# VHH binders against O-phospho-L-seryl-tRNA:Cys-tRNA synthase 1: the designs that were tried, part 35

Target 1, 364 residues: O-phospho-L-seryl-tRNA:Cys-tRNA synthase 1, of Archaeoglobus fulgidus (o30207)
Amino acid sequence: DFINIDPLQTGGKLTEEARQALLEWGDGYSVCDFCTTGRLDEIKTPPIHDFIHNQLPKFLGCDVARVTNGAREAKFAVMHSLAKKDAWVVMDENCHYSSYVAAERAGLNIALVPKTDYPDYAITPENFAQTIEETKKRGEVVLALITYPDGNYGNLPDVKKIAKVCSEYDVPLLVNGAYAIGRMPVSLKEIGADFIVGSGHKSMAASGPIGVMGMKEEWAEIVLRRSEKYKNKEVELLGCTARGATIITLMASFPHVRERIKRWDEEVEKARRFAAEMEKLGIKQLGDNPHNHDLMFFHAEVLYEISKKAKGGRFFLYRELKSRKIHGIKPGLTRYFKLSTYGLSDEEVDYVLNAFKEIIEKYS
Short names: E, the ipSAE of ESMFold2; O, the ipSAE of OpenDDE; V2, 0.75 times the mean of E and O plus 0.25 times the DockQ between their complexes.

## First folded at step 19 (VHH; framework vhh_surovatamig_d1)

Design z3 (from y6 with G101D; at its last look DockQ between E and O 0.22; V2 from the best seeds 0.00; counts 0 for: pae E 12.6 > 2, placed apart)
Fold by ESMFold2, look of step 19:
Structure z3 (fold): chain B 364 residues (1-364), chain A 119 residues (1-119)
Amino acid sequence: as target 1 above (364 residues)
Amino acid sequence: EVQLVESGGGLVQPGGSLRLSCAASGFTFSSYSMSWVRQAPGKGLEWVATINSDGSETDYVDSVKGRFTISRDNAKKSLYLQMNSLRAEDTAVYYCARDTDSWEGFDYRGQGTLVTVSS
């Protein structure tokens, strides 16, 4: 009965099918009861094999797919597989912190593609090309990463042009689609990139941590290489990955997730309507305009000015929203905040908009 | 050159009282909301209380409501926290913070003063 507008949660609410599957399979290693080869992706009951080798590659538009213990582990697996001494990864400045940390963990040097200035904060193909070119003067660039969309502004960069740039420099591209896969249509082949990763718990209505990883076939021998001693075990996946509630809920939700991405245009229209109404209140939407994703970032000078005088200071907005049963804006934020309208009904969107209007009126 | 200097921490028995002070300099103190935040051993920062710029409005985390009182003296550029009926769970390093509602939450914090509540 609370409306949750946290971008981390709006794509991750379990379906009813996932809740039922959790009850049946949620104990520990329950999926492993039927494992015959010691590999997760080969379990046929429940039908993990069909999910990973048939359904997921089609959904991601890729040749080869796997499930990982979160998108962050998928990014690390790719980075670590390609890492060389003194090598570089080029990644956008809007990247999620786990992309940066995964690169550090893989022992890679990091070059950040600068974002444009306020208010757009965009990652352009031109800046991507320039950063690759300059970084190649410093060392070998083994991988590029683009966040599509970013988790701050909800920007969808021109990923097809960025993929062409990377291809021209002979640099494989990893698309971090943690806020895209399961919310909107995305295809690795249509983008023209080499790797794609997604987050089950952020955007595929699954219990976490769980991620999905897709790649062109040519990369499978490197990323999915087998142990010399344990010849059926994939080194980067430590042999197996998600085994319990996480994989079961991902699979159980997948039919609904596959259908809901077809309604993406409705989600974009809803976000744009929300942003337009917020701008009438003096709350400016930053990033892409027109906006193309459910995740939105706002500059709310009016709320900041209120916070200087209001009871609770910087925490007044959190408390006012909580009293109206709205969750998802971090306590202490007023001047800048992000939110998501994904999956909200028109009535729920109107309720949230009215809450902001009422809060502003209360303090003016 | 914003500076915030906390003082008044110490050891106190359960049920006792302490008064924390924060001396502010390097900015127009009367233009900002001010907050106290605390960090217990092994835990993250917890917001405790805030007071708006002219002192007319205050708010508190539920666990201290009715026991703690935040106040300010704009002429002396000072922030205070009166802590009454102290309990063991109030043990923490207490920080004075300038509250600008930025992405980072607070733009400046002091070095902190330790409050230990134990028998």
Scores: ipSAE 0.000, ipTM 0.314, lowest interface PAE 12.6, mean pLDDT 89
Fold by OpenDDE, look of step 19:
Structure z3 (fold): chain B 364 residues (1-364), chain A 119 residues (1-119)
Amino acid sequence: as target 1 above (364 residues)
Amino acid sequence: EVQLVESGGGLVQPGGSLRLSCAASGFTFSSYSMSWVRQAPGKGLEWVATINSDGSETDYVDSVKGRFTISRDNAKKSLYLQMNSLRAEDTAVYYCARDTDSWEGFDYRGQGTLVTVSS
């Protein structure tokens, strides 16, 4: 009965259909009873084959898709497949730690595209181009990665222009859409990217861990290469991925997810309204302004100052919000925090805003 | 260098008690809120309890309320978690974590101590 404004969770709440499916398919190997070929994507009942080969590619705007154990696994699969000795990957400075670690694991050198300064923290096509150009002087750049949006500020870089830049330098582009796919309309083909990955448990109302991976047809033979010994097994997927509650809940929620992305403009407006009202309270929304995503990062000096005076210290905000049945801000945070308005009703948005207002007034 | 070292974990029967300790070094302990978090097998990291810098405020995840008590000794730079009436679902690696006023929530965490509740 709490209002949840945690960006990690707002897009991942299971649908009723998924919850029912979870009860039935909760066992980790529950789908295996229906696997006759040893390939997850070939299972016809339940309709996993149709989902992976027809529905998901259409949804992602790609040629070939797979389900993974998370976006991080998908990113690694791509990086590992494209990795060469002494090769480089170029990725935005706002990248998720899992992107960075995946590159390290793949043995790639990493060059980061710098973000702009406070308060924007933007990743620009110009800086992307410059980084690629400079990095190419150091070695072969085998991949570029853009986080869309980033999980820090919720910024949406100009991915079409970035894709164009990558193309001009003959560098394939991977879009990390962990906070996009399942929330907003996204198309690999429209962007002009080579790869796109998403998070089922973050943004597609599925049980985790689960991710989605999309690619152009030309990359399938590389990324989805099969084992020499086990001819039916795809090496980068370690032979099999999601085969229980994760894949079933993803599929169960998918009709809903497909529909809700059509209301993205409403979600954006909701976020902008929220940010505007927070500004009136002296709480600044950082990043894109106007903001174009439900994930928002706030700088709240007013709350920080309160925390210095309040008997509870930094803990006061968490307690105040909890007492008002608002979940999503971590204990101890006052000066900086992120939240999401995704899926909230107008009334819930107003409730949360009023909570912040009331809290500030209480300590004034 | 910031260091957090947990201790006190072990095997205990349901209904039993354990007291976890965390030794902190490398920072001004009394200036930070501290938390316990845990990770059960096959599950994600879960927040358990938080105590503010001077110990005047505490909070707990609902499942441990009335059973667990978080405390601290700033002079000894130590954090504690008294766990009573332990249940099987409390089985996890428990971590001491330093709270930070950033969107990450915690910036440092120890290596953890394993608590196993089993009959």
Scores: ipSAE 0.000, ipTM 0.235, lowest interface PAE 10.7, mean pLDDT 92
ESMFold2 (binder alone), look of step 19: mean pLDDT 83; pTM 0.836

Design z4 (from y6 with S33T; at its last look DockQ between E and O 0.05; V2 from the best seeds 0.00; counts 0 for: pae E 6.4 > 2, placed apart)
Fold by OpenDDE, look of step 19:
Structure z4 (fold): chain B 364 residues (1-364), chain A 119 residues (1-119)
Amino acid sequence: as target 1 above (364 residues)
Amino acid sequence: EVQLVESGGGLVQPGGSLRLSCAASGFTFSSYTMSWVRQAPGKGLEWVATINSDGSETDYVDSVKGRFTISRDNAKKSLYLQMNSLRAEDTAVYYCARDTGSWEGFDYRGQGTLVTVSS
């Protein structure tokens, strides 16, 4: 009965269908009983084959898709498959740590596209181009990565222009859509990207870990290459990925997810309203303004000042929100925090706003 | 019984340095986030610094950033606060506090150690 405003969780709450499916398919190898060919994507009952080869590509706007054990696995698979000795990947400074670590693991050199300064923290096509150009002087750039949106500020970079830039430099682009796919309309083809990855457990109302990976047809032979010894196994997927509650809940929730993304404009308006009201309280929304995503990052000096003297110190905000049945702000955060209004009703939004107002008043 | 015992306080001139220590017992020290808090004369309790369970992350109140360093030794069940470039406004009783990471906030603190910064 809590209101959940944690960005990591708002898009990942299971549907009723997924919850029911979870009861049946909770065992880790539950799907394996139906695997006759040794390939997850070839299972027809349950309709995993149809999902992976028909539904998911259409949804992602790509030619070829796979299910992974998370967006991070998908990113690594792409990076690893494209990696060369002394090669470089160019990625935005707002990238998720998993993108960075994936590049390191793949043995790639990393160049970061700088974000703009406070309060915007934006990744611009111009800076992207400059970084690619400069990096190419240092070595071969085998991949570019853009986080869409980033998980820090919820900024949505101009991915179409970035894709154009990448194309001009003959660099393939991977879009990290962990906070996009399943929340908002996203299409690989419309963007003009080469790869796109998403998070099922973050944004597609599925049990984790699970991710999705989409690519242009031309990359399938490289990224989805098969083992020399095990001819039916795809090497970058380690032969098999999600094969229990994860894939089944993803599929169970998918009809709902496909429908809810059509209401994205409502979610954006909700976020903007929320941010505007927070501003009245002296809490500033950083990043894109107007904001274009449900994930918002706030700078709250007023709360920080309260935390200096409040009982419980920096934990006072967490305590106050919890007592009001609001979950999502991490314990200890006061000055800076992120939250999401995704899926909240208007009444719930108002409730959360009033909570912040009351908290500030209480300590004034 | 949870015990936190602070030490290392004293009189110091402005610009001087002190190192505070806190000895913890009665709980799994390595599992908890720890903090230093202080109370100046006539003022309320103020948060100073926090360190997570494994010491990989630290946080400070703005007024002490660059001057104070919080650290811990989990093997010794000890918390430390290195205070450099001390100022008169740093005068306070300093307390070692256990952070629960939950709605409870600081659930235990020591008896405190007095730090006086005066010329």
Scores: ipSAE 0.020, ipTM 0.427, lowest interface PAE 5.1, mean pLDDT 93
Fold by ESMFold2, look of step 19:
Structure z4 (fold): chain B 364 residues (1-364), chain A 119 residues (1-119)
Amino acid sequence: as target 1 above (364 residues)
Amino acid sequence: EVQLVESGGGLVQPGGSLRLSCAASGFTFSSYTMSWVRQAPGKGLEWVATINSDGSETDYVDSVKGRFTISRDNAKKSLYLQMNSLRAEDTAVYYCARDTGSWEGFDYRGQGTLVTVSS
């Protein structure tokens, strides 16, 4: 009976089909009962082969797809397969921390594309181009990464123009779509990038950790290279990846997820209405304006001022929302917070908006 | 330069009392909610108590309710924590903290003051 507005949760709620699949296939290695080749992606019962080689490439708009143990391991696999001594990766300043850590783990030098100032915090194609050009003076740039959208502001950068910039500099582009794939339509081919990554547990209604990875066919030889000794095993993936509950729930939810992205425009309009009503309360939406994603970031000076006199200080907002059965804003946040309206009914959106209004009125 | 200087820590037997002080400078003390947080050896930070800007409202973590009292003197720019009926579990470095509404938690902390409760 609780309304959850945590961006981490709104795209990852299991379907009934996924819950039922756990009852049949949830033992940790149960998908391997039918493996005859030693490759996860070749298992035909349950139909993992069809999912990975037919369904996912169509969904991602790519030539070659795989599943991984979370989006972070997909990013690492791409980075590590392209890594060279003293090489560079160029990535946006709005990147998720796991992108930065994956680059460090791969032994890459990192150049960050600066975001614009308050209130937009945007990653522009121009700043991307400038950072690539300057970084090439320092060493070889083997990869660029763009977060689409970022997990702080919900900004959707002009990824097509960024892909064109990267192509002009002969730098392959990895699109981190952890908050896009499974929520909104995304196509690697339409973007013109080289790799795309998504999060199953964040945005594809699956139990985690599980991720999806797509690429142009030309990259498969490098990213999916086979072991010299274990000739069926793909080195960068450490052989087989997601097994058991994670892959089973991803596959079970996939038909629902494929259908729900077709209603993305409705989710965007719902988010815009929410943001507009919040602004009437003195709570400013930061980032893209007009906003183009369900994840929203707010500057709430009014709530910070209330926290100065409220019992519990900075924890007052969390407690007031929890008492109204609303979860998803971290304890201690008042002045700045993020939330997501993805998958909420109009009635639930109105309930949350009224809660913010009541809280402000209570302390007026 | 914003500074918070904690003092009053020491070694105390179980059941004893200590009074911690925090001297604030470099900002308008009376405009901020203030807190005490603590860090036990090998543990993360734990919120202990909060007092609003004019001192009219306080709140405490359950484990210290009835034993600890937070107070402030805005004229002296000072924050206090009276700790009674101390237990071994209260052993920690205690920090005073200013609330600026930062995204990542409490904003500014000093060096802290060590409280050790042992027989």
Scores: ipSAE 0.111, ipTM 0.607, lowest interface PAE 6.4, mean pLDDT 91
ESMFold2 (binder alone), look of step 19: mean pLDDT 83; pTM 0.843

Design z5 (from z1 with S31D; at its last look DockQ between E and O 0.44; V2 from the best seeds 0.00; counts 0 for: pae E 13.9 > 2)
Fold by OpenDDE, look of step 19:
Structure z5 (fold): chain B 364 residues (1-364), chain A 119 residues (1-119)
Amino acid sequence: as target 1 above (364 residues)
Amino acid sequence: EVQLVESGGGLVQPGGSLRLSCAASGFTFSDYSMSWVRQAPGKGLEWVATINYDGSETDYVDSVKGRFTISRDNAKKSLYLQMNSLRAEDTAVYYCARDTGSWEGFDYRGQGTLVTVSS
């Protein structure tokens, strides 16, 4: 009965269909009973084959798709497949830690595209181009990665222009759409990217861990190469990925997910309204302004000052919100925090706003 | 340079008491809320208690309420944790931490002092 404003969770709440499916398919290897070929994507009943080979590619706007154990696995698979000795990956400074760690694991050198300064923290096509150009002087750039949006500020970079930049430098682009796929309309082909990854448990109303990976046809032979010993197994997928509650809940929620992304403009409007009201309270929304995503990052100096005097110190905000049945702000955060309005009703949005107002008034 | 140095840890029997101290230097101690956090073996960092800048307000994790008391002496730039009625589950390395109230979390933390509660 809590209102949840945690960006990690707002897009991942299971649908009723998924919850029902979970009861039946909760066992980790439950899908395996139906696997006759040793390939997850070849299972016809349940219709995993249709999902992976028909529905998902259409949804992602790509040629070839796979299901992974999270977006991070998908990113690693791509990076590892393209990695060469002393090669470089160029990625935005706002990248998720899993992107960075994936690159390290793959043995890639990492160059970060710098973000702009407070309050925007933007990743620009110009800086992207400059970073690629400079990095190419140091070695071969085998991949570029853009986070769309980033999970810190909810900024949506101009991915089409970035894709053009990458193309001009003959660098393939991977779009990390962990907070996009399943929330908003996104198409690999429309962007002009080579790869796109998403998070099922963040943004596609599925049990985690689960991710999706899309690519152009030309990359399938490389990224989805098969084992020499096990001829039916794809090496980068470690032979098999999601085979229980994760894949089934993803599929069960998918009709709903396809529908809800059509209401993205409403979600954006909701976020903007929320941000505007927070501003009236002296809480500044950082990043894109106007904001174009449900994930928002706030600078709340007023709350920070309160935390210096309030019972519980920096934990007062968490406790105040909890007492009002609002979940999502991490314990200990007051000065800076992120939240999401995704899926909230107008009434719920107002409730949360009023909560912040009341909290500020209480300590005034 | 900001420094936090904990002391007072040791071995104690269940039901026993310990008093932890933290000596702070390198910053205006009285401007910051301070906290104790702990890490039990094999577990993550856990918040224990917080005291505001002038000591007028305190808060505790539920499991230590009524047993632990956080206090500070701003003149001595010191933070304290009186631990009474200690339990086995209180076994942990205890850290003094400066609160930032931001996503950065505790920007400074001491080396920690080990508290072992065992019969």
Scores: ipSAE 0.026, ipTM 0.434, lowest interface PAE 3.7, mean pLDDT 93
Fold by ESMFold2, look of step 19:
Structure z5 (fold): chain B 364 residues (1-364), chain A 119 residues (1-119)
Amino acid sequence: as target 1 above (364 residues)
Amino acid sequence: EVQLVESGGGLVQPGGSLRLSCAASGFTFSDYSMSWVRQAPGKGLEWVATINYDGSETDYVDSVKGRFTISRDNAKKSLYLQMNSLRAEDTAVYYCARDTGSWEGFDYRGQGTLVTVSS
């Protein structure tokens, strides 16, 4: 087997329980065989009702939860339900593209909170406050969004202080936790925000597309509003969402995921050790320092210089890593790349570090 | 001071051939891998081919493999693209680029030369 360091994959590897559940429940609408009410969240066998209404709110630290077809649908549901003519959303410049396009689809004007310069690329509470203040001069700000952490640098912004800023401006805050929920402890109530979303296939060991959405109770009537004609159907969810294998794998993996987040401090220390050893090789870690997440972004000038002369050119790093059974850095990347150490043993981390060292020595 | 000047574009019928040239100056040409990239009307940049610093290795996007040949002459500080069996989908502005270690990342490129393939 390959050692996998792809940030997209390290939090989404299926458990054995989820693989078995996928085989049992993999046919189309098989989870709906016992649905009597026409609502996904009310199905008691399999126990989707208990998962959505008891387990998930406790896990997210929120009052009300739902599942969606990916975090992108959850973000759109929140944005669309709050959208007004000519209104604005304020979101961080490190946002995932699906946050931006969800806002465009909801008909919202978008103001981006600038990130700081190289090497930190941070989203500060001060820049967030300034952007909200400036945007309020242009129109109504109906929502703010913060990416926690971002999917490029792995930065964890000061989300509690950002939530305080948003509260002072009377702007609800959506926390995009696609790389947090299922990897690390996170609580909507502790943060003090209004909405939180997560990715099942990215960080909760589930087959995708599936996402989770949590909110304060006060928002449920808006975000989960019912159809006028189809009284039991929630408009933003198009009545039902994940109606197949994806919800079953999420539920089957959930006991494992609930336990693994308790070991987050170990994952952070592992990432910091990896980054420190990479720095000794001339490979600079960008973003938060000290780093606080398993996703790391590197500036590797030494590898770029090698790529100019190596037999395989820009593909040399991919080929050298593949020959050592290391997967997760895309073909053609040398100068800048991201990776994740989530779930790797200390021996696997040492193996990857030694691979980078050997590669650099080979070409020096 | 880095300059890359492309030439050799033009109008050609499907099935025809063109040879593109790139004259490089302002840097040590033999220290760098070089690429051709292209931009079709209304589209983003697409990588076409790369040649390593001494010309010993080449690579191509699948759609041009077997039809295009990249080459270089380090003494003349020149990069070339021989384009055979041209198709309508090859219509683009072609750029000579100093290659980087990142996919679609280039640290310099020229002004480009237009290739039009039409019936």
Scores: ipSAE 0.000, ipTM 0.350, lowest interface PAE 13.9, mean pLDDT 90
ESMFold2 (binder alone), look of step 19: mean pLDDT 83; pTM 0.841

Design z6 (from y6 with T100E; at its last look DockQ between E and O 0.11; V2 from the best seeds 0.00; counts 0 for: pae O 8.3 > 2, placed apart)
Fold by OpenDDE, look of step 19:
Structure z6 (fold): chain B 364 residues (1-364), chain A 119 residues (1-119)
Amino acid sequence: as target 1 above (364 residues)
Amino acid sequence: EVQLVESGGGLVQPGGSLRLSCAASGFTFSSYSMSWVRQAPGKGLEWVATINSDGSETDYVDSVKGRFTISRDNAKKSLYLQMNSLRAEDTAVYYCARDEGSWEGFDYRGQGTLVTVSS
């Protein structure tokens, strides 16, 4: 009965269909009873084959798709497939730690595209181009990665222009859409990217861990290469990925997910309204302004000052929100925090705003 | 260097009690919220309890409410977890963690102490 404003969770709440499916398919190897070929994507009943080969590609705007054990596995699969000795990957400074770690694991050198300064923290096509150009002087750039949006500020970079830049430098682009796919309309082809990855448990109302991976046809033979010994197994997917509650809940929620992304403009408006009201309280929304995503990052000096005086210190905000049945701001955060308004009703938005107002007034 | 060292784990029967301790060093202990987290076999890291810097506020995961008590002694730079009415599902490695307001990870965590609840 709490209002949940945690960005990690707002897009991942299971649908009723998924919850029912979870009860039936909760066992980790529950799908395996139906696997006759040793390939997850070839299972006809339940209709995993149709999902992976028809529905998902259409949804992602790509030619070839797979499901993975999270977006991080998908990113690694791509990076590892394209990795060469002493090669480089160029990625935005706002990248998720899993993108960075994936590159390290793949043995790639990493160049980060710098973000702009406070309060925008933007990743620009110009800086992207400059970074690629400079990095190419140091070695071969085998991949570029853009986080869309980033999980820190909820900024949406101009991915089309970035894709164009990458193309001009002959560098394939991977879009990390962990906070996009399943929340907002996104198309690999429209962007002009080579790869796109998403998070099922973050943004597609599925039980985790589960991710999605999309690519152009030309990359399939590389990324989805098969084992020499096990001819039916795709090497980068370690032969099999999500095969229980994860894939089934993803599929169960998918009709709902396809529908809800059509209301993205409403979600954006909701976020903007929320941010505007927070500003009136002296809490500044950082990043894109106007903001274009439900994920928002706030700078709250007023709350920070309160924390200096309030009993319990920095813990006061969490307790105050919890007492009001609001979940999502982590304990100890006051000066900076992120939240999401995704899926909230107007009444819930107002409730949360009122909560912040009351809290500030209480300690004034 | 920040150090967190847990102790007090062991084997206990269902319904039994244990008290975990954490010795902190290398930072201003009294300035930080502290937490206990645990990892059961085959499961991910789970938050258990948090106590604010001065001990005036505590919070618990629902499954341990009424059974576990988190406390601290800032003079001794120590964190405690009194665990009563232990259940089999409480079996885990328990970690002391410095709380920076994130559940995705703590900036510092100890090596952990194993608690096994078994009949």
Scores: ipSAE 0.015, ipTM 0.295, lowest interface PAE 8.3, mean pLDDT 92
Fold by ESMFold2, look of step 19:
Structure z6 (fold): chain B 364 residues (1-364), chain A 119 residues (1-119)
Amino acid sequence: as target 1 above (364 residues)
Amino acid sequence: EVQLVESGGGLVQPGGSLRLSCAASGFTFSSYSMSWVRQAPGKGLEWVATINSDGSETDYVDSVKGRFTISRDNAKKSLYLQMNSLRAEDTAVYYCARDEGSWEGFDYRGQGTLVTVSS
C-alpha cells in the first residue's frame, strides 16, 4: 500500500521464501544443530556448504567466498588481516562510514581519494592514482578500497581502471559492492580486483546483519587464517559468523536475487526516466550523467524555496509525501535528497512523479 | 560576500542561561531559513534548531526541546538562540548557519562562539 523509495530498503525486502524460512529456522543457532565439523561453511544440512563454496563464488565471480555479520565485518576482516604498524589504506571520499571506522579499528592510517566537485561528485582513476602515489611517500599502502556504487550519489566509478591503477602500484583492491551485489551484475574477476563485499540486508533480500565476502584464492591463507589452538576456526571470522535468521533468509532469497540481477538494464532505464521527469520539474539529478544505478541524488532548489515559506517549513516535503503514502526521503530534507526506484513498477514510478508535480503545484 | 558573525558565548554553570546572537550580511537574510549547529570537542556538527524565513515555523533537535528557543529579527538581519537549563553536554562551539535543506554540509556559517558548561 505504501511505496518505499529508501535506498536502504528497495534491495532488502524479504522474499516470501525467506519469510517462510524464518518460521522454520528462525531460532538463534538452529543451523548449528546439524554441524558436524565446527565450521559454519561446512554445514551440509541446511546446504550452507553448497551455498558458500559453490553458489556464492559463481555469483561473485571469485575463487573463495564467506558470509559475515554484515559487509562492515567483511571489510574489517580484510583490513585487519593485511594491517601492519603505521600502514595505510587508500579509500574513496564517497565511502560508507563503516569503511572508515573499519580501517580505524584495524589500526590503519587512512588516505581519502578526493571526489570531484558539484555536480558530479565522482571518484576518478586519476585521483585514485595520485592519492596512492602521495600516500606511498608517507608509508606502506597495504590496501585500497573503492565504493561501487556509493550510497550518496549512486555513482559507479570506473572500477576496472581503478583496479588497473592499484595493480600498477602493487596495492590490492577491495570493492565495496553493498549497493551492487544482489541488484546488478558484478564480478570480481571481470573487475580485476582482489576482494569484493556485499550486503545481504541492503541488496540481497535478507534479514540483517549479513554480508558476503569474495576474494582471489591467493588471499585466502591470509584472510581466512586458522587459530593455532582451535584449528578449525578462522581467526578473522571469530570462528563462525552469520547464523539462524540471517543466513537462512539470505539462502532462501538467493534464487530470486540471482534472477533479478539479469533485469538490471530495465532498472537503469527506469531510474533514467524518473530522473528525466524530475528534471522537467526543476529537480536536478547529481552524480553520474547518464546515471547508471537505481540510487539517485537530487538538488531540488524549487522545493527548498517552497520550504522557506510553507507551513511545516523544512518538513513540508516529508509530510506531503507521507500523506500520499510515499516513504523513504528523510524528514527535514528539501534541497538535497536521495531515493531509489529499484523494484518499482512503471505505475509506481508514475505515482511518485505525479506526487512531486502536485506538491510543487500546490505551493507555487 | 556572505558573512555570519556569532556572539554571546561564554562560561556558564549547569542550569544557567545564555543568549547567542548572529549578525548576517551579504545576502537577503529575510529570504532564507536559518539554523544553529554545534560542534562538541572531537565530534562532528550537530543540527540544533531551524527557523523559517519569516519566523513562523521553528524546529529543534530533541535534546534541546523545551530548553532552547530560536528567533530572528529580519529588520536587524539577526538570528538568536536563547539557551536555558544548560547542561554539560551542551558544551560546544555554536555556529549560525544559512539552512541549505541538509542535515550536514552547511555551505555558509560563521566562525562560531564557544559555550562551555562546567561546574
Scores: ipSAE 0.029, ipTM 0.519, lowest interface PAE 6.5, mean pLDDT 90
ESMFold2 (binder alone), look of step 19: mean pLDDT 83; pTM 0.844

